# VH-VL binders against Uncharacterized protein B0228.1: the designs that were tried, part 9

Target 1, 207 residues: Uncharacterized protein B0228.1, of Caenorhabditis elegans (q09220)
Amino acid sequence: AVVTPSIENHKMENASVTISKVPISHRPRGFTAGSDSKKLAVQRFKLLISDFLSDAQLSKSIDVAAVGMHKGKSMDDILDDVYTRLRRTLSTKQISELAKAQKGLVEDLDEKSAKLVKARVKRMIVYSFDPAAEQIHKYATRPSMAFALIAETINERFVGSVKDLIRDVLTPKEYDIFRKHYHPHIFKLDNIGNNTEAVRTTTHETF

## First folded at step 20 (VH-VL; from z1 with light chain G28E)

Design c5
Fold by OpenDDE, fold request of step 24:
Structure c5 (fold): chain C 207 residues (1-207), chain A 125 residues (1-125), chain B 108 residues (1-108)
Amino acid sequence: as target 1 above (207 residues)
Amino acid sequence: EVQLVQSGAEVKKPGESLRISCKGSGYSFTDYWISWVRQMPGKGLEWMGIIYPGYSDTNYSPSFQGQVTISADKSISTAYLQWSSLKASDTAMYYCARHEAYDYLWGSYEPFDYWGQGTLVTVSS
Amino acid sequence: SYELTQPPSVSVSPGQTASITCSGDKLEDKYAHWYQQKPGQSPVLVIYEDSKRPSGIPERFSGSNSGNTATLTISGTQAMDEADYYCQVWDTSRDHVVFGGGTKLTVL
C-alpha cells in the first residue's frame, strides 16, 4: 500500500491586511491659481518622488491625472493613461535608463517575480492616491482645484507613507533589488530626513 | 479592428534584392513592437528580429544578424523586412507579428497577439 | 542561447485530452505563450502567460507552467484542433523571442 503522501495544500489564508487609508485631512486652503498649484505639484513630485521626468513631462502627466480624477476614473486607469502618454514623449536616454532598470530587476529576480514586484508597487501607489482621487472627483469643480489637491496630496508625510507601504509589501530581498535598480534616479525610495532604518514590517501575506 | 496586412508573394532569383512589407491598422502603430518570423517549408517558426517603430530600435536573432534588415515607416504604419542579396535558402513563408510594447514600469514581455497573413518568398534559379 | 524543446508529434483520439509539453531551463520563471497553426494559415495565440486564454479561444484550451515544463492541454479534443502548436518565451537576457520546435497534434 504505497501511502501517497497527501500534499496538504496549505491554503495560504489571504490575510486581508486592511491597509488603513491615510486620511487626507487637509481642507484645500486658499486656491492658489491653478497654474501655481500645478507647478507646486511638479516641484513636490520631483523633490519627493522622482526627478527622472522633465517638468514638461510631469506637467502634462498631472494634467492627465487631474482630468481622470475629475471624471472619476480609477487610479489604475489613470496611471495607465499617464504612462501611455508619457512613453510617447520619453527621450532615448530615459528609455535606456528604464530599460536598464527593468533588465536589472529581471536579472536579479526573474521575469515573473519582477512583474509581480512592479505590480505590487503600482498597487500601493494606486491605493495611496485613491483617497485624493475621490476627493477631487467629489469636490473639484475646476481643474485648478484638482491641481491644488494633487499638490497638497504630494507632501512628505504622504509620500513617506507610500514609500513605507512599498517597503512593507515587498520582501526584504525584493525591496533591496528594486531599490538597487530604481533608486534614486527613477524612484526616490528614501524618506527625506529620516535616516532612521525604519523597522521593516514584513506584511508578506497579503499581496 | 486590428490588422496586419503583408505584401504579396514574391518570386525572385538568387542575388536579387527584396523588401517585403507589413502594414498595421486599427491601432497605434508606435505603441507596439513588430517581429518578423520565418517559416521554411515544412519547418517550425523562427524568430528573425524585432523593431520598435516608435524609436526605430531593432534587435536581431544571431542567425539573421547581418542577413536581413528590419525597418519601419511610422508615417504609414508599415514595417519592412529586406534582403540585399537573396539566396535559394531564403525560400520561406515570412510572418510579421505584433506584441505590446514592453512596459518598463508595470508590465512584462507580451505575446504575439496579432499576425500577418504571411508573405511567401520563393528564390529559384 | 535559451532553447525550448517540444515533442515533434502527439496523437489523441477525439474527445480525449491532449497534452503538449514545452521544456526549458527554469521555464517556470518565464511566461510561456502558445500558438496554434493550421496548414496554410498564420499562427494564432491560444494561451498567453502560461494559462490565460485570449478572447475567442475555447475553454477546452488550458495551460500550465511548472519547473522546467510548460504544458498546453486540450480537453475534449476535436478534429478541428489538429494543428501545429508552438510554445514561445522571451529570453530576457537578450530580449530575444524563442520558439519551440513545434508539435504536430493529430486527432485520430
Scores: ipSAE 0.791, ipTM 0.912, lowest interface PAE 0.5, mean pLDDT 89
Fold by ESMFold2, fold request of step 24:
Structure c5 (fold): chain C 207 residues (1-207), chain A 125 residues (1-125), chain B 108 residues (1-108)
Amino acid sequence: as target 1 above (207 residues)
Amino acid sequence: EVQLVQSGAEVKKPGESLRISCKGSGYSFTDYWISWVRQMPGKGLEWMGIIYPGYSDTNYSPSFQGQVTISADKSISTAYLQWSSLKASDTAMYYCARHEAYDYLWGSYEPFDYWGQGTLVTVSS
Amino acid sequence: SYELTQPPSVSVSPGQTASITCSGDKLEDKYAHWYQQKPGQSPVLVIYEDSKRPSGIPERFSGSNSGNTATLTISGTQAMDEADYYCQVWDTSRDHVVFGGGTKLTVL
């Protein structure tokens, strides 16, 4: 179960949502002081998730993840906690888009293969974040420090490494089908501006 | 403990309307899809359709499309099966059963893990 | 629409192994689920995802799925296992549930 937000978490959640103001025509990169770690973490997660989730949904998901990492929960449990909280906030349109992607994956593969593809993708995400979760548990004395460590972890190169791991854990056919149905409106799966050599040598790890 | 409690047996005449209910308890009602299943006397199980109570979306078997209405009231954790005009051929046992809601990111199509006790509907002249 | 076929009945002696089959086109590409229905009772899930057993289901129940055939196997069959058994899959192209016709298991 997810713990009830504390006074500090309540303040941070409200500040992240209610104070966050964006230009009408151009999304901001940050807010007052330019060092708002939570706002930076939200921006960096969009390198993987795109605009599919709203800033509020991402901010809450990061809150849940940071608390879990601070408490030393496994990344598997953390992702399950995040999903449990997130599903309550999904719009009918978001649910429809996810259902359509899942149906397309099943139609182009089959029920069993589609489940295995998604399980392997989930496994890569867990694998990628486990080291950061361990460091946050060991060294973050407060959940707010966990936000900063999360933001520092999920830079453009890290996200590129996650995308490369997803591609490498799937066969070329599986990846093309997964990409067809999930990219770009749910997951951003292309690496843009990355150094492919450095990213590849960093992301090729055995499981 | 998880329970699906259905409304009591019904004896009706052809042409009458009917709504039967399935009340869920012991779990988060909106986390599950509810299916309705017909079993005619001495026959097998026939799937009629599904509802997701969280946003009242439905999917019907072609055999039952336009013949029944499936609905839900999430405020009282209850799903419904409704006929506007009963036929004698509607005489059967009707079950509700739950599916764990699709995990749209990581999950798959789920089995029926819990069933209601059934509602016997008898339609006779 | 996708269809599943089961034999109408299977008979075994107590202590022997019962096998109940469920046939369908390319069934190996689908997860098969199995339900037990005793007279006057609601169905109960006994096997899911081909071979997994829910909590509370005896170890003598097992399942498999290969080619066009899924099989429910009951080892050491007991009189209390006498029931109707249904296989079920999803027709995932239509998001429809499909049941087999059912098999009556008799323990003689």
Scores: ipSAE 0.324, ipTM 0.699, lowest interface PAE 4.4, mean pLDDT 82

## First folded at step 22 (VH-VL)

Design e3 (from z1 with light chain T92V)
Fold by OpenDDE, look of step 23:
Structure e3 (fold): chain C 207 residues (1-207), chain A 125 residues (1-125), chain B 108 residues (1-108)
Amino acid sequence: as target 1 above (207 residues)
Amino acid sequence: EVQLVQSGAEVKKPGESLRISCKGSGYSFTDYWISWVRQMPGKGLEWMGIIYPGYSDTNYSPSFQGQVTISADKSISTAYLQWSSLKASDTAMYYCARHEAYDYLWGSYEPFDYWGQGTLVTVSS
Amino acid sequence: SYELTQPPSVSVSPGQTASITCSGDKLGDKYAHWYQQKPGQSPVLVIYEDSKRPSGIPERFSGSNSGNTATLTISGTQAMDEADYYCQVWDVSRDHVVFGGGTKLTVL
């Protein structure tokens, strides 16, 4: 009687990581001038998220994002739009760096696993920015307001929470591999610590 | 409608140079990669190399490295495959094929979704 | 170099299910794409990313990929399905495209 070992289908319980919506509690109290707000957004992005892109590239990306958010586009669509635009403006060096990172990720994992990791990262980004996008859509009556809200959204606490979320949704191995290839130049995944003090809080003009 | 239209059949002698073309239409030419694929008579598909017309970035199969040159003119949405000196062994059907620009951030390698009609190259003494 | 192996030929009777295999080292960790080529025609994408069908491809075409083997399955095979079929993957190590040797499907 060859006891066929019952391969217990371990139902990988889809641990529905109840991603607690970080309540963006802060009602936009004040808006800076559109140009200044955009500049601040660029600076904060470079400081907290990635310095991979040029100021010009980021500025244009923020334009696309701001318009998209203002129009009530989904963050997924917005990211796609931003990417579509960026890919056309990337330098050869930037492309090479991205390609290298991708190659490394795929080599250390595999093609499918790498795709899944990236997808999860993207989802976390989308998830994290959705509340901000909704607020911008709801409250930003002018592009300048959208820029201000984007700039306000991109802060150390928020970005830190996104980084933590990414870490939490990846396995330690996946995270380490992802970090290995993408940190710090493409994505700053480590906590920047107290270096955010240098981003001068632009004076909020109360509308 | 997306189309890849290749240049016509070529009959050449050994030692001659040749450039064949693949013109894309119905899409943004610079947003997609173009690969060249060789198929010898009665044989399978062989990937030769690839170009991203937007940046003129190229990569070749080892078997074809130094044997051919892949280029593109984005102003006319055309990719090229060229030989400096043809051999009889270069007799084959050559296809160009399109695939989406590699999503360096979120994507995977995309399949060849559109193909040219092929260019028959015959090299005979 | 990464290599894909296909059987040179597969035969099937009309209405039966045809299975064409593609084998490679850890192929299941890669996305496999499949192309159909009829005589005198250009290749046509029939399956991408292991199991996805492009628009216009009949539902009788399906794909799977696990372990070291990707499989193209044609259910209810028709005479019109007689063609050469090629699997294809991306070799990340060299950033190269790799085709299988091709399989001639004959509908008897």
Scores: ipSAE 0.575, ipTM 0.811, lowest interface PAE 1.1, mean pLDDT 87
Fold by OpenDDE, fold request of step 24:
Structure e3 (fold): chain C 207 residues (1-207), chain A 125 residues (1-125), chain B 108 residues (1-108)
Amino acid sequence: as target 1 above (207 residues)
Amino acid sequence: EVQLVQSGAEVKKPGESLRISCKGSGYSFTDYWISWVRQMPGKGLEWMGIIYPGYSDTNYSPSFQGQVTISADKSISTAYLQWSSLKASDTAMYYCARHEAYDYLWGSYEPFDYWGQGTLVTVSS
Amino acid sequence: SYELTQPPSVSVSPGQTASITCSGDKLGDKYAHWYQQKPGQSPVLVIYEDSKRPSGIPERFSGSNSGNTATLTISGTQAMDEADYYCQVWDVSRDHVVFGGGTKLTVL
């Protein structure tokens, strides 16, 4: 009786990590002039997310995003639209920097793994901004309102949550490699408050 | 419909200069990269180099570096392959091929989805 | 420089399965693409990203890639499938395209 070992197909239960959607408390505060809101969004983006892009590039990107959100486009499509437009305006230096980062990512991982890492990061961004996009689609009657909501969404708490989420969906190795090549200029991955933990000098007391 | 249309066959002598063209239509020319591929008679495909017309950024295979010049005129959606001085060994079929611009943030390298019909270059004394 | 190796020729009878291999160092970590070239014609993409088929490519075409070898498989090979087949990858380190040497498929 040849006992055929039942290869227990361990169904890796895709633990649906119920990522708690950060409630975006959009209290309609006083509609600052659409121009001011957009400027604020640009500033917050540079401060919290990335300073890789110029103000002009970011402004235009926010326009595309705002319009997309207002129209109810998916965040995936919006990101693709933003990127497509942005790509046309990138400087040679910016392109070189992106190419270098990507090259490094692929060298430290591999082409397929790098793609998966980028895809996971993108998904986390999409997931995080989906609620904001939905709110904008539902409640923004004017582009200026969309800018205001975007600006409000881009805050330390929200961005921090996104960064944490990205960290959580990557392996430590993947995250370190991603950080190595993309942080801080392309993506600011560190939380503004966490700069204090790196100084734990392991005073190994050589006894 | 996406099309890459190349210039016609060329018959040249050694030492002559030559520029062949590849015109893209049916898509945004500046959003895609154009590669040139050589195929010598009865031989395989050889990648020569690439241009991103949007920025006129070029990269060459080491074997073709300094041997040819790749350029583009985005105003007429046309890429070029140029020789300053042809050799008999340059006799081959030359293809232009399109691939999507690499998404440095989210994407991967894309295959050549569209090819030109090829330009036969004959260099004979 | 990254190199891809293909057998120079493969022969199959009509209706049989043809397998064309492409070998490279850690090729399984890269996306392999395959092109078909018939005599006097331009190459045509038949498989991309190891196993994906472009629109218009018959289902009998499939691909796989693992370890150091990518494989193009043609099930139920037809006379019309007689062509040269090339594998292709990107060398990311140099941003170069690399083609295999090509395989002539003969349908006997």
Scores: ipSAE 0.736, ipTM 0.885, lowest interface PAE 0.7, mean pLDDT 89
Fold by OpenDDE, fold request of step 24:
Structure e3 (fold): chain C 207 residues (1-207), chain A 125 residues (1-125), chain B 108 residues (1-108)
Amino acid sequence: as target 1 above (207 residues)
Amino acid sequence: EVQLVQSGAEVKKPGESLRISCKGSGYSFTDYWISWVRQMPGKGLEWMGIIYPGYSDTNYSPSFQGQVTISADKSISTAYLQWSSLKASDTAMYYCARHEAYDYLWGSYEPFDYWGQGTLVTVSS
Amino acid sequence: SYELTQPPSVSVSPGQTASITCSGDKLGDKYAHWYQQKPGQSPVLVIYEDSKRPSGIPERFSGSNSGNTATLTISGTQAMDEADYYCQVWDVSRDHVVFGGGTKLTVL
């Protein structure tokens, strides 16, 4: 009786890390003029996410995103659209900086690993903005409203959560390497509140 | 339909200058990179260099650095490969090839998805 | 400089599986692309990113890449598959494109 070992196909249950979607309670607060909302979005983006892009570049990017969201495009498509448009407006310096960062990432990881890291980061961004996009699609009747919602979405808590998520989905090594090449100019990975603790620990040891 | 159309065959003498062209159509010319690839008779493909027409950014293979000039006129969706002084050893088929602009944020280096028909350059005394 | 090595020639009988290898240092960490070039024609992309097929490329074409070797596999090789095949990678260090030396596939 040849006991055929039942290869228990351990279905590695892809532990769907149920990333708790932070409920963005976008109650339509008083619509500041669409222009003001967009400006606010730009400012918040620069402050919290990246100061790599000019105001004009960001403004246009937000336009593309807002329209995309309003139309119900996927966040992936929106990001691709934004990038496609953005790349046409990047300065030589910006291109060089991006190229350098990419090169560094690839050199430290390898081409495939780098791509995977970037893909994971992108996924986290997409994942995080999906709820906002859905809300905008559902409730924004005008582009100006979309801007307001985008601006509201881009806050410290939300962005912090995205940053944390990115950190959590990358290995420490990947994260460190990614941070090395992209932080802070291309992508701000540190939460605004955490910079105060790093300065405090260095002063106590010298006594 | 995406097409890369290259200029016709060239017969030249050593020491002459030459510029061959590659015209893109059916796509946004500035959104893609154009590489030039040499293929000597009976030999393999040799990457010569690349241009991003949108920014006129160029990079050359070390073997071709200073030997040729790659340029582009985005207004007419045309890339160029130029020699200031041809050598007999420059006799080859030259291809232009398109690849998507490197996605510095999310992507990798893209393959050559479209190729020109090639330009035969013959340099003979 | 990063180098890719291919066998100069591979022969296969019709209907058999052809395997063309491309070797490079840590090639498995890179994306390999493959081009087919028939006599008197321009190269055609047949495999990209190791194993992906462009639209219009037959399913008999497949690719893999691991370790130091990428492989283009043509199952059920046909006479029309007779061509030169080139592997290609991107060398990030120099931001250069690197081609293999090419492999002539002969279908006997």
Scores: ipSAE 0.716, ipTM 0.877, lowest interface PAE 0.7, mean pLDDT 89
Fold by ESMFold2, fold request of step 24:
Structure e3 (fold): chain C 207 residues (1-207), chain A 125 residues (1-125), chain B 108 residues (1-108)
Amino acid sequence: as target 1 above (207 residues)
Amino acid sequence: EVQLVQSGAEVKKPGESLRISCKGSGYSFTDYWISWVRQMPGKGLEWMGIIYPGYSDTNYSPSFQGQVTISADKSISTAYLQWSSLKASDTAMYYCARHEAYDYLWGSYEPFDYWGQGTLVTVSS
Amino acid sequence: SYELTQPPSVSVSPGQTASITCSGDKLGDKYAHWYQQKPGQSPVLVIYEDSKRPSGIPERFSGSNSGNTATLTISGTQAMDEADYYCQVWDVSRDHVVFGGGTKLTVL
């Protein structure tokens, strides 16, 4: 009888409360490596980040990311690899929706500002995931461990902090325009566990 | 390593059909868009249209819409420019050029980094 | 449709600085790209995204873009720089490529 440590996660509706340190389970528990963790990562991605991609597209994207993280590739290279493989599976409708968002962003800003906005968003994603990628490369002996870490990384608190960083790196106008064209279908930009109305109310005084 | 090799020079009569080719090598053909560019004798560069070989969509300059057909066969990494009925005014040099496929999520529109050697088309009675 | 205008020709002496302009409405809001075409040859990218040099392009080539004007600058101009130069942008709303009319650089 071997004890397999697990981290207990609270349900999403309880994520806004103060969280005490969560004790590790004391009972033996078998964990189905890889398949359960990848399915969880897909479910969390769709809930917190985007419904835009199918389960199959997300599963393949996670495979590519996990291999890249295991091999120690930079997050920039990993995102490029994911996109390169993903774009070959995008439907005509998905491409049309991305193209419409891009053209709207350029129309409301300009070509250079639109590129800078997208670069800053990508940079926040890279910086947010770099520590996890480094841990996977340093410690994971198998790509399947990367699935578990990816699934654990995609949680309300972490994704919420990435969304806050994206808002902070853009001017209010840039953020409003980016949100207008990308939220919610391509990217879910509102936080579930945070009070965005309170933040907006306090901003009036500082501007 | 990256090469765009075009088919050889053509001498044609008005009314004849023609298809010229541009074969890509040394890269993943479906990761790039291919444009066709006309250069009339002694004149500048004119963009004719573009194709994305990965899923075969095209976009034409208004000046060339309905005048030519752009296509690709990704199994042999080849793009095509085709006329159903040539005119003497089609006498020109024709280039193919590639640019990185548009990344609608993270990228912007890219320049043309590699050009074919050109195909001279002469149409005379 | 979006239009780009270039002077038809520019002449310089060897060793001098050549400036080739490309004009368009709000061109500074777009990325300008530049191609060199020598007689009987295919175009070659020399500047992209206003001011970036591809690998293999000499440092004497530089670029800028602001307001309505992009400029290709060649310092220490050499006889081998004699060529036609084209600016290019994307008309993103239409997914169209737009070339300038070209500028013939003559090195006396």
Scores: ipSAE 0.425, ipTM 0.722, lowest interface PAE 3.1, mean pLDDT 83

